# Designs tried in a protein design chat: VHH binders against Flagellar brake protein YcgR (ycgR). Part 145

Target 1, 263 residues: Flagellar brake protein YcgR (ycgR), of Thauera aminoaromatica (c4kar8)
Amino acid sequence: MAELSTPSPASPAPLDGGRGDELEKFTLRGARQILQLLQDLITHRGLITAHTGGGHSFMTAVLKVDEERGRVVLDPSPDPQANRRALAAPRLTCVTQLDGIRIQFPLVGLGEGQDKGRPALFAPLPAEMLRLQRREFYRLQVPLAHELSCLLKAEDLARKPVEVSARVIDIGAGGVAVVVPTGAAEFVIGGTLPACRLALPDGEPIELDLEVRNLNRQTQRNGTEQLRVGLRFAALPRAADTRIQRYIFKTERALNAKARGGL

## First folded at step 13 (VHH)

Design W1 (from M9 with A59V; framework vhh_7n9e_1)
Fold by ESMFold2-Fast, scan of step 13:
Structure W1 (fold): chain B 263 residues (1-263), chain A 119 residues (1-119)
Amino acid sequence: as target 1 above (263 residues)
Amino acid sequence: DVQLVESGGGLVQAGGSLRLSCAASGFTFSSYAMYWGRQAPGKGREWVSGISSGGGSTVYASSVKGRFTISRDNAKNTLYLQMNNLKPEDTALYYCAKQDYESGTFPYWGQGTQVTVSS
């Protein structure tokens, strides 16, 4: 069980800004995760600020990912001097934002050429990408149509085991928030709920140990109260982590695609 | 007007027992989860234990599990911490705290009661 040393403030703040050990938890190094994130940048036509050092930068975008050759294709600057600086730089630091999430990654070994007869810049795929949520409590809001649920194993007033089917209202890399009727079970911050079952689309429910991190009472439009329970994933099998991340990215892409519409 | 008043602390020998009480007023006690925390000299506050609003769920820090028991009497608006097999490292000012369902955590704390365990 995770040990709470002190009560958390209402809005958690990062302990440090810029220490390598603090940023490591937000760093993606899996090849599939990197490829998926780069593809999401292409799909969303994300503008990237590429820093070339010495206070210089230019605007670019990922045009495509060449998985066979292990490289990314970037849109060159209309300023020839910016392109010369980029090509001379030992490293580019690329910064962008996707759905309020800061994304940062290095590119080394930049070259120039053409893609489909159009000028382009090329670089090897990054070995790492920083995906930093501006607030650590940022979560994907789960669409009601998905009917995502989590079967919680908890205790009642008499300390007897009970199972509660809870609606998942948001989900992130570190946990979920669920809503339950007031009085359905007893919850307390720091409590562990073992062997709960998270139902995701496309597969068997995921069995998870969950830790209660926050408890809110929410008044609905009709005046009824519900308990919102914030739950941390105490431990995740690799396969479960992959499925949860896939669900989050796929759902975000689908929601963004619907919001934009076709011209 | 949340008020929490801790009592029951004192000086005790290692291996001894104490029972702490927290008298609550200014809110509907039976509707809130409650917590005990402690602070040793020169240290930050450390969470010790928690109990759900109806008493059906309890939780303990690893350092006290098996030795401390949290309980509540909703008719008396009182929270308790039974401390057995006390150790010198349990020496601290002990605080009770109230769940805040708006913020989602427990920012409301009492004044504290001192526990000193001698060896």
Scores: ipSAE 0.581, ipTM 0.875, lowest interface PAE 1.8, mean pLDDT 82
Fold by OpenDDE, second read of step 14:
Structure W1 (fold): chain B 263 residues (1-263), chain A 119 residues (1-119)
Amino acid sequence: as target 1 above (263 residues)
Amino acid sequence: DVQLVESGGGLVQAGGSLRLSCAASGFTFSSYAMYWGRQAPGKGREWVSGISSGGGSTVYASSVKGRFTISRDNAKNTLYLQMNNLKPEDTALYYCAKQDYESGTFPYWGQGTQVTVSS
């Protein structure tokens, strides 16, 4: 009998992440939390990519938090044109990372001035800051050419053990999404599939336990229905984690290189 | 339209038993996994149990494991929850739930049936 993890009252987040409601748990809105995070950025001298829109960005840093005035002080770009774009932008999207965690926050109402005799950009404190652990949210869409598969040990409608070879459509550090023919096996969210085998291109399959986290129906172009099953790695050995991460990074680099015309 | 109607709740003494039912309509019941959730006073909703479409696979929250049994009758479009050895902490509004397989969310809940366990 599989244990249902206490679901957050939020709909089980699809493993592929990205729905706005799932981001809420990673969004800081508390003034104290925001201030602390900004201070951490200052302390760590975190470089921030500030996006001004239109495909333009510049590198900046939080120099100071002015709590009295409720504003953040940013390092201006050495490029005057970038600063003009920033000042003209209705919204600045700031992206950085701290301790491997992606941080994103909007700034609105940007102005320029002087801080202690040095040029600076000023903005009101952000109303919210998003903290995303890459590991939890990044999902690689598996290229069809890689033919990643997962052998699922499940039960059929007759409660007989069955092995289903499922195509992996996406993979992340936390799990995989697979597609199976409708009716191939029975699934229930929270159910555990023991001793499954994930096939990676770099060697022998990885044996692991999987937990069903989501079920989706997908209709193929030909009208055939498939079941998409979101699966969490229930207990992933370190070596397996390393292999999965290596695969993801290698594949991502290859895809990016191809996209840039390098392959 | 998807409809879920829970029944069978009531007042019971600790150690007692109840059987909840959920009548489902508006969809092919036998094609969907079904779930029970509950909401205790002052607490958020929590999952209690789940059952696969054919009933072959079941899951339980740790708090109810060994005491509750989920089952279904696909011919009757009905989901059941047998609750044995009830405890005061089981006091909650119990909901039947269906996942939307298109969105992957749980937009379908019944009105709930109140279970109150007295000490």
Scores: ipSAE 0.854, ipTM 0.961, lowest interface PAE 0.5, mean pLDDT 88

Design W10 (from M9 with A59R; framework vhh_7n9e_1)
Fold by ESMFold2-Fast, scan of step 13:
Structure W10 (fold): chain B 263 residues (1-263), chain A 119 residues (1-119)
Amino acid sequence: as target 1 above (263 residues)
Amino acid sequence: DVQLVESGGGLVQAGGSLRLSCAASGFTFSSYAMYWGRQAPGKGREWVSGISSGGGSTRYASSVKGRFTISRDNAKNTLYLQMNNLKPEDTALYYCAKQDYESGTFPYWGQGTQVTVSS
């Protein structure tokens, strides 16, 4: 079953494969890049959760990259049953993190043998590796008390410019999600909204070019229909990026403090 | 149940024109943005064009911009793609689609209509 949410970097669960198009820009396919990332996992002693299917997994690590033979050498489980399941699996899904970066890759054709006289597992080098920074998929749910808004510059049914003040419901490093009343403006995925204005609690509105990434119709509990619009930052100056990140981290810190009994 | 039925494909010479139609049923057509996609032999599915729910906004892949025109008739629940100046590289199975906004996939694909452009 496809899942909609991207797990936390700390979560061992695999990411949804149905998001391939969205995750393509975070997927490494260059042989040099893959080799370097695997070497980084060795250097930092990265602990890997290897998922063998059927809800089963075990902890492993990359012991060595054999570039000449095009394979990785993995630390076997001390549990013989886990090793048997891994060898029988058509595919392993390996999940780890490095400095807050989530790394995920497949291994196919697992075998067993020895490395320096010790038992080891080996597999061909992965053809791809997913590398996601927390900030690239993290979304802050915006507190209603902040009254965060974005003034959208869009078009109506007659192709005339219209300005819509939209409530921001979540925000991340890559974009925002807003809600607008149905019929307020026309949106199409891939459409560009130039010179929109994002209002943060402190300071002047930030002027941004936004691209429509997704659309979802929502019915509220009171029966009112709204359109949820996912918007990507098309280009973001460093000063604007810094200010948005500061708002996200400051708000998350305040929410965490409140959850720990700070009112 | 959502149903999308494409038609209008065929065999044409390079430089020719075709008009594709997509008959939609099982949902409120006028409330959704609609899309055309295609899949050439040996290639993955690629987006071609999109149109907003009321028809006020359109978008095109760079490979077809200026040659293809997307339109819709909400009274007839029909989506159109006018294809002019066709090239051999436009040869593909063409699908209309209603995107699943949550997953980012196109779960409502029709059976498609084949377009073959000879050199």
Scores: ipSAE 0.012, ipTM 0.500, lowest interface PAE 8.5, mean pLDDT 81

Design W11 (from M9 with G50A; framework vhh_7n9e_1)
Fold by ESMFold2-Fast, scan of step 13:
Formats: C-alpha cells, structure tokens, sequence
Structure W11 (fold): chain B 263 residues (1-263), chain A 119 residues (1-119)
C-alpha cells in the first residue's frame, strides 16, 4: 500500500546486495563502529533473523562479542535442522532492527561449540554492517524544549478507556517513539490505537491512528522506569504528512544552526 | 523462573481447527502482555497474535486475521489460541511468549507445540 517500494523497518527479508555501490553510503566498515553496533544489539537484546539461503532462516541474537578472538557468539536455534543449515551455509545474512533503523550484516565461517557450558554458534566479526537510514527510516531526536506530546487512546488493566499524554522522543516519516510511565496503559505489539492526537508546535493537534510496533523498558538516570513505545502512522493523510515533514525539516535546520553557532 | 509450557498441537487436515494452550508460571501473568509466535520449517520466527495484560486489546498478523482468536484466563495463568480454517502454510512450531519491556522483544519463550496441517 503506502510503502510499496521501501522495506518496512520490521521486514525480515534481505535487501538486494547485488550493487554494493547503491548501499555504500549506509555501510559501516570501521572496526569501532561495527563493535559499537554489535554491542548495541546485545544491550537491546535485539532479535535477528538469520538467512541461510534457499529461503531458509532462523531467529537468533548476539550473546556477546569476543574482541580478543575477533568473533561474535550467537544464540543457536532450538531447531537442530536450522542449525545444521546455518553451519553448512557459506554465509548468513542477518537482518534486525534497532530503534526503527534496519540493520543487515553478513557472517561467514560459522562454527559451533559451547559458551559457558551452553551450546553456541560462533562467527568471525563482520567486515561490514548496513545501517539503512533512508528518509522512511530517519528519526529526528525531539528536543526536550519542544515538549512534543502525543495523546494516546488506550485501555487500562480493567479494559477501561484511558488517555495517556506521552512525550515524543523521536519522530520520522513513518512514525514516532514515545515514553510512558510503566503501568500507565496496556500496549500490545501489532495493536492499533485509534484517534490519537499528536501535538506539534504551531497548530492544532493532528488526529492519527497509530500501530504499536515495539515496546522497550527505559531506566532513567534517577532509577525510575518508563516504557518506550514505537508507533507507526496508519493511513497518514497528506496534510498531516506535510505538517510532520515541515516540523522535522525546520527542527533539523535549527539544530544544525545551533550546533555551528554554539561550537 | 519464568516458565511457559505450550500444548494442544497435533496433526489436522486443511480446514480443521485446533486450540493451543500456554500455561505460565514464575511471574505475575495478569501484569504482562502475551504473544503467540510460530516458526515454520526452514523459516524464521514470526509473530502471530498479541493480547494485552487485561485481555481487552488483541492484534493479529495479516496471514491469520479472521481465522485465529487469542484469549487469556488470568485466574488460571493460561493463554489460548483458537485456530480455525487451518491451511498447510500454518504448519509450524507454535510458541507463546512473555513481553519484555527492556528489549521490546520476546526473550521468554516456551519449548513450543507442533502443528502440522496436511493437504
């Protein structure tokens, strides 16, 4: 429908790697950048879809990075056949998502063994990682001073309607991420929140249907917990899209001007 | 110790029905959203259905919408998936999962229950 030619951030399907030059601008090749990104995947315990070729894949996760041995440790599949296919494959194509940004990387030379007495898969550190940051995947970090909020229409534990004013922490062409206090309302991945109201500066709130895409607990510096909710815009009207894009562009310009002038 | 034990799978013919159950223990079941996922042979794990902690909100993958119904009984610490009009493409190992607020994913998975749909 709306995003016919652009991969969904949540899509497990590999991107076409036939033309490396088309994706070079999104490819990380620095050792420190690769190590940091892998560590971010560990910290967020991101689920990875590992494609073994021939239409086969399995779910895994990076358990640790062994910098001294130059390798990553992966969670094996509970399906022995999936593990056998992975070990026989000349290459795994790993696809995941971190904060709405699509991440894809190859692993070659997969082996198996044990880590701390538990079965594990091992692979050399990837030489490259794709971090696909196109317009549809771009996320503006919302300045705290803007006090951007979204009024969410959800339900509580007793199935009663509740309205939660959530702070918007990032915004892009495809959606927003908000934070709410733990226990403020119930959220389910794939669920729709109808008639929510996004309060942008300089105008009336925008009424939007939002789909819950991900949930993540955040511990603040003072030790309090908040729930981070990733929300996709459903059936975004042209007028709303225009207002959101204007806000993003104006805010980016202001941040760039401030950074140059302040430094 | 979070434990999730799935049951109710089996062999059925296309067009048939099955009801899956997930018995949960080791956490306050009524405080967490719960999910069903599946992994078909040679495919990655995919999300199938979700239900809020109180049962008031549900969501379904497009491939199962209208055919599957998720429900829960918080007094029994049990999650259910009613599967109607089963297709051969529904053949998979079915897992229930507990939401993890820290990762936004499903790190607590059971052993699964096998569903095989013959054509």
Amino acid sequence: as target 1 above (263 residues)
Amino acid sequence: DVQLVESGGGLVQAGGSLRLSCAASGFTFSSYAMYWGRQAPGKGREWVSAISSGGGSTAYASSVKGRFTISRDNAKNTLYLQMNNLKPEDTALYYCAKQDYESGTFPYWGQGTQVTVSS
Scores: ipSAE 0.000, ipTM 0.386, lowest interface PAE 13.6, mean pLDDT 78

Design W12 (from M9 with G50S; framework vhh_7n9e_1)
Fold by ESMFold2-Fast, scan of step 13:
Structure W12 (fold): chain B 263 residues (1-263), chain A 119 residues (1-119)
Amino acid sequence: as target 1 above (263 residues)
Amino acid sequence: DVQLVESGGGLVQAGGSLRLSCAASGFTFSSYAMYWGRQAPGKGREWVSSISSGGGSTAYASSVKGRFTISRDNAKNTLYLQMNNLKPEDTALYYCAKQDYESGTFPYWGQGTQVTVSS
C-alpha cells in the first residue's frame, strides 16, 4: 500500500500512487486560474507543507505573487537545513487546504534571496495546480458548537486498553480528524481501532472501524500540546455513510448561508 | 541527532526470506512508534509496517500482511522486519523511520537497505 503517500485531505503528505490519471480532471493549467488560486492562498494566509523529498518537508506560505517576473515568493523555514534541502531539491510538492478543498502544486527551480530586506524563497509560477473538489477529499471543519466527539478504543502509553473521547475537528466522506491530549493513548499509522463510536448531533452514535492515517502534534491557543489523529472509515455501512453525508451537507449549507448573510 | 542504520538486505530468490535490522540512536527509542517503508525504482514511498513503542500493537500494508513480521528489542534499540515468502514485487530499498509529530512527516528515514527478489 502507498498509505504514507495517500493521506486524508487534511494531511500534509502529497497524493500519489496511481491516482495521477484520475486527478487530471482537477488540474488547473490556465495562467489566470493559477494566479487567482495563489492569490486566494495569500488572502486566506494558507499554511503550506512543502515536501522536498526523502521524507523531508517544512511549513511555508505564499507571501506574494510577482506577475511581471513570473515568480512566487515563499516564507523560508526557520530551520536552515530545511531551506538547504529545499534549494537542493529538483522539485517541491506543495500541499495545502482552502475551505476544505485540497490544493497541491509543484515548484521547480527554487532560489533564495531577499524580499523587503528579509530572507525569502523564490520560484517560478507553477505550470499546474491540483484543486480537488471531489466529496471524498472535502473536509468540513466541525463547528465548536456542535461538540462532535468520537469514542476511540486504543492503548495508553502503558499498553493498557483505554477508551478516549476525542473531539472531532474535521469530517469528510472518507474519515475524520480528531484531537486528544498528548499522552492519552498511543496511535500507530496503519493501526485499526475497532468499534469506535462517532456521535453526531442527532441520532444514536455510529459504531465504526477506524484506521489511523496521520499523526501530528498541534499547539492550542492556550499553549498546551495535543495530538491530531487522522482516521479513515474502514468498514462504513450505507446507513452510516448516509448520516455522515447528511450532516456534512446540512452543516455546509448552514455555514454558506451564514457567510452570504454576513454583515 | 536521530540516527537510523538499516541492514540485512540482499539478493534472494522468490519464496525466500530475509530479516532486516534497524539500529537506532539519538533518541529514547522505547518511547516512539517505529515504521518500515520501502521505495521501488520509479515508484513513490510505500508504508510497509508499524509497531507501537512497547511492541503491543502492529500494523501491515495489505501487500505484505501474513508474510512480514515487525518486531523490536528496546533493550538493544533495534527494530526488525522478518520477510517471508518474498515476491519479485517486494524488490525495493527498505527504510526504517521515526515520525516527526510536529510536522506529521518522516524526516528521520535512514539510508535504507536494498532488497532484490529474483524470479
Scores: ipSAE 0.561, ipTM 0.859, lowest interface PAE 1.7, mean pLDDT 83

Design W13 (from M9 with G50T; framework vhh_7n9e_1)
Fold by ESMFold2-Fast, scan of step 13:
Structure W13 (fold): chain B 263 residues (1-263), chain A 119 residues (1-119)
Amino acid sequence: as target 1 above (263 residues)
Amino acid sequence: DVQLVESGGGLVQAGGSLRLSCAASGFTFSSYAMYWGRQAPGKGREWVSTISSGGGSTAYASSVKGRFTISRDNAKNTLYLQMNNLKPEDTALYYCAKQDYESGTFPYWGQGTQVTVSS
């Protein structure tokens, strides 16, 4: 975890373990707990951002857990360079979410091969996994059907004002993560984007200021590339905070009801 | 191919000032935002400041805001950090980095320049 800035809970960026001594209380080390959590990621088709060091990352998923051999099977990137970087890396830092709870774990000793006749990546089971359950760390994966967007006010490389419609992929009490086309605007880490407009499914767009926390070029599972931008709520009016919390709560309840076959 | 060389560090007393430089090569300097970061002994890396590709936008960590000024000279491929009113807490190895969307944050670190602030 070579990230310079301490990642905020508003971003899926890896946490700095040295500054997060309090993270010990959120760390799972029991073999059965680790196996169960990995299996839950498989069951819920959890998408994982795998950081390969040097800030490179790609989208993957746990395909299966091999308890007998003590290893996990991962979906390789459609980008051959991402797979080569992963195999060369001494450590993969995997970040994902399960029911809005941030999950992070290391993988060491990555190899490649085949599973069911398809290319796959293999790694020993992680010795520990972080499972962050605090309000500040809770992140809702935004359902695609909600078409939640945020209109960002930024500058292009020629210093001209530009408005970028970004798709919101996750949202929490502290911020959002969005995806934008590569090259749509210049985002500077620590910079403030004033008067952005967050569109929730019901009601008028919320006007708010956003601080850029991290930037990450992601190769999606279908091979397309997008820029992922982690954004912190720099100043959140009480009414906006209430609407965001209500959206998160309602959506979580609906997803939980579906998981139990209620809808 | 990307190379960043920091300089200007040293030993200063609290309340003093230093100006750090970062000489960049191997990429089109004027096309990228640049960062300064630091790492104190026994601590993780901390972001200090960012400057946009053309120099028009800057950002600072709250711990240094009002005391440090980031600037750049695109004609000289050089990034600067003017550090005023230095505190013992500013003691760290200071690095510059190129913004790289592939790396998300600070992928092209230099070797760093040591800043030590005595009480």
Scores: ipSAE 0.332, ipTM 0.742, lowest interface PAE 3.3, mean pLDDT 82

Design W14 (from M9 with G50V; framework vhh_7n9e_1)
Fold by ESMFold2-Fast, scan of step 13:
Structure W14 (fold): chain B 263 residues (1-263), chain A 119 residues (1-119)
Amino acid sequence: as target 1 above (263 residues)
Amino acid sequence: DVQLVESGGGLVQAGGSLRLSCAASGFTFSSYAMYWGRQAPGKGREWVSVISSGGGSTAYASSVKGRFTISRDNAKNTLYLQMNNLKPEDTALYYCAKQDYESGTFPYWGQGTQVTVSS
């Protein structure tokens, strides 16, 4: 499982935080698989965010796969400037989802014309498509009211054991992101933290081993510094996996119900 | 603490018009693309329209293209759907939604507003 970049809320960002070698097993390169996936996007009227570079993107959809000419037909943007940026771009990065599966693929050599009398964008069929299950990339932003914590068993600068209670800011099937005070412990990317304890609202803390995947230093508006640590679940037991998934599902459901209830 | 409240639905005759509103709170409205979706009785949810965070790009389902117009007012944290030339098949509960870019789905939906189109 790759530790993936968090997409921007203002525009869905391409996945670029994982290693290329880690994402290879999720990459489709078979022509028939690619054609079938594109047809599935047409059948389900999948909405695509196309990134044109420089922070620009637009919404599109696959209208048709032209197998004879080896190309896809895309719905152009109603914004002419977005279409001009797309045509000038060396590459589009397309991001979409089908049934909880995140799909990402490049398009190169974009052109414009008409399909059945309507304006359309055309591009050669992609040579590859990334296909990730929701569980592999999804991160629930933990509500502050839940006060989720993880007791980390780490080492200080002198390699002596230290226990740090860290606030969990997001959680997914593969790991958590936590925030710790600067200087509370020493973390090394790739290092293992054994026998840590994840506290979920219902039930006893889950004991698990965590691998450090990333580190990010954040300075808050009030000038205080904190360290954001991305942690991967190492050898997660099935019972623990089930509890984490239930927490994620229950919390999503509660957030959806709260939005629907107008509380 | 995401909250979405739809309004403006009602009973209209075929060929009529309605304007739906969605009042958003609990998140930075101007930072997110917004969607309108609908669900007819006994059917699954289908998307209707989407608008980019700044309002510069829009897209529509083929069934409503040319008849519906999505817009937003970021100063008022409000999303709109102007519905013209309504058809009986447009009868559904209409929901606004904030897309979750991590999951690529619509995890935050309001209660919806009922639109009924009579022949």
Scores: ipSAE 0.000, ipTM 0.109, lowest interface PAE 17.7, mean pLDDT 78

Design W15 (from M9 with Y35W; framework vhh_7n9e_1)
Fold by ESMFold2-Fast, scan of step 13:
Structure W15 (fold): chain B 263 residues (1-263), chain A 119 residues (1-119)
Amino acid sequence: as target 1 above (263 residues)
Amino acid sequence: DVQLVESGGGLVQAGGSLRLSCAASGFTFSSYAMWWGRQAPGKGREWVSGISSGGGSTAYASSVKGRFTISRDNAKNTLYLQMNNLKPEDTALYYCAKQDYESGTFPYWGQGTQVTVSS
């Protein structure tokens, strides 16, 4: 059910400072670690979304690390306005992934020039890089055959309690996305749904509190409308976290094995 | 591990046609949107075309709209780019990429396939 998302207008926002204390344990500040991670991005041809602020971003890549001059060399945008916006920005926030690891880092003091006779952007080496393991951000697309469901305790249009069995379309360490028929219940962003029940294969449903993070109304090809609801785990016990992670990695291994052998 | 292998590039005359293929493995191909990008000599990387997971939605850069057609075969885990009315400015290394919705980035690229259009 994945919809097309363009890099510039639809790129998700960087991780926010409201999680700053949680993210400190994943922040690299050692010069050798930073250099190695940047070199890994070069080696693996990692594409980077560079956010310039105000909802603007462009696609780039690290072309070179100049350790002696203490700078990175970046691929400029083919859009001249994106490059002008980047040069005017006080800070770029760069987001990418490497082998299922989310990487985010700031660049300050962007300049332009030439590298090997070609246009390039330059910035001092970042003082820090965020390196989040796959489990903290990864979303498994749930196979339809698994019929994974979450029983939501919500409110109807008249603010009366209602229970809705919702199909889980993706799941990660931090939450789930579900689909419900439009009008089955009312959801408000930031609202909490207490004592919901997530049904995983192998075992009893997991009771958990969910916070509504986003809403998206979708029209199916048959003209049927449904609501996609993004839900964050508000208070996840360690035992529940372990079961969810086990389901995610077991299912991913099975899907990867099937894809390699089947087609 | 995600693997993407591009093929179908070559040398063609202006006005000619090529069809590029990208063979995907290591992930559930039918669950992800896919993109074609290119890097031309003297230019930065640019996105050329994208297609949704089920093939119902497509996007094209203005420079290629009407000339290129993206398609996919989910049963064969293969992405295609049909390129018609090729111009010398289409000369580039062409890459396919898997869209990552969580980060909004495209960290998995293939090795690329070279397209050279002579005038």
Scores: ipSAE 0.000, ipTM 0.359, lowest interface PAE 13.1, mean pLDDT 78

Design W16 (from M9 with Y35F; framework vhh_7n9e_1)
Fold by ESMFold2-Fast, scan of step 13:
Structure W16 (fold): chain B 263 residues (1-263), chain A 119 residues (1-119)
Amino acid sequence: as target 1 above (263 residues)
Amino acid sequence: DVQLVESGGGLVQAGGSLRLSCAASGFTFSSYAMFWGRQAPGKGREWVSGISSGGGSTAYASSVKGRFTISRDNAKNTLYLQMNNLKPEDTALYYCAKQDYESGTFPYWGQGTQVTVSS
């Protein structure tokens, strides 16, 4: 998932605040379309990153769409602090992916309660949902079984060189998102990490320069906190681009076959 | 509490230079990456430049690269932005910000310093 803007406004590119004409054509406002998309997220077990503001987020999922009451039911975080932040937030920005297409929507008026005897979060149905079908926003969610990693060459908080093996959680034509332990290294928005090594299956690691695009602290389902780092490929040789695209295609094909039980 | 006080703005002719300063207090300045941002009337907030905690790494928006230089003096808890070859489009209120390690967020603190570039 490419993060164009969270509530954190820092970006290496200039931000033209309030001009979303390009994104407007990807915005769904029809009630039927919104209901269908939310139902598709349930059917495909879509994991959602819910941004609560102040750079905080937590992992959730849509458990149910209650059309009669006009609301969605969300899986709460196991971290009480994350749930407290969510309930206090004027707005959640929910980001997820369905079949490689980025989906983003706001939830306002979050409440808490129970669904079938289990804790749940409730919110009115969103009035709009963004469904980005642009090539540059396509992100493959990397299967955990692939153990895809990127060795980052950075500086720690004491300015000494450090190598951090980061798990790659998604990958696209323009970059990767990785997760690292909080405090593992200093990441400067817009800064370049030179000579990093992306380990793809079948071959030598790809050496490349990565530009830091965004940071987000995430509270995982098990209550563990990690730092998600969005990284842009600064300059990608054609051979490296070909290998990355081949990995994406091959992995999508394998995931599609697995969705049919390998039959 | 974190306090950032910007200064050094003013009125300058196109092609001129200004040096902005940001005096930081309330946190260990040498432990945080620092940034300059700007906002012109009627425009959104624009990231301008960033610098690592020790000053070894810098980054610039394409619109200012080659004209602006970010620097810091950790002994004085001060961030600087040297602005050369100023253009009318650089007219904006300039803010400094501390990068949060975990979120990458940049709350803008204080009143900023106004830069006006006449043609």
Scores: ipSAE 0.259, ipTM 0.696, lowest interface PAE 3.8, mean pLDDT 81

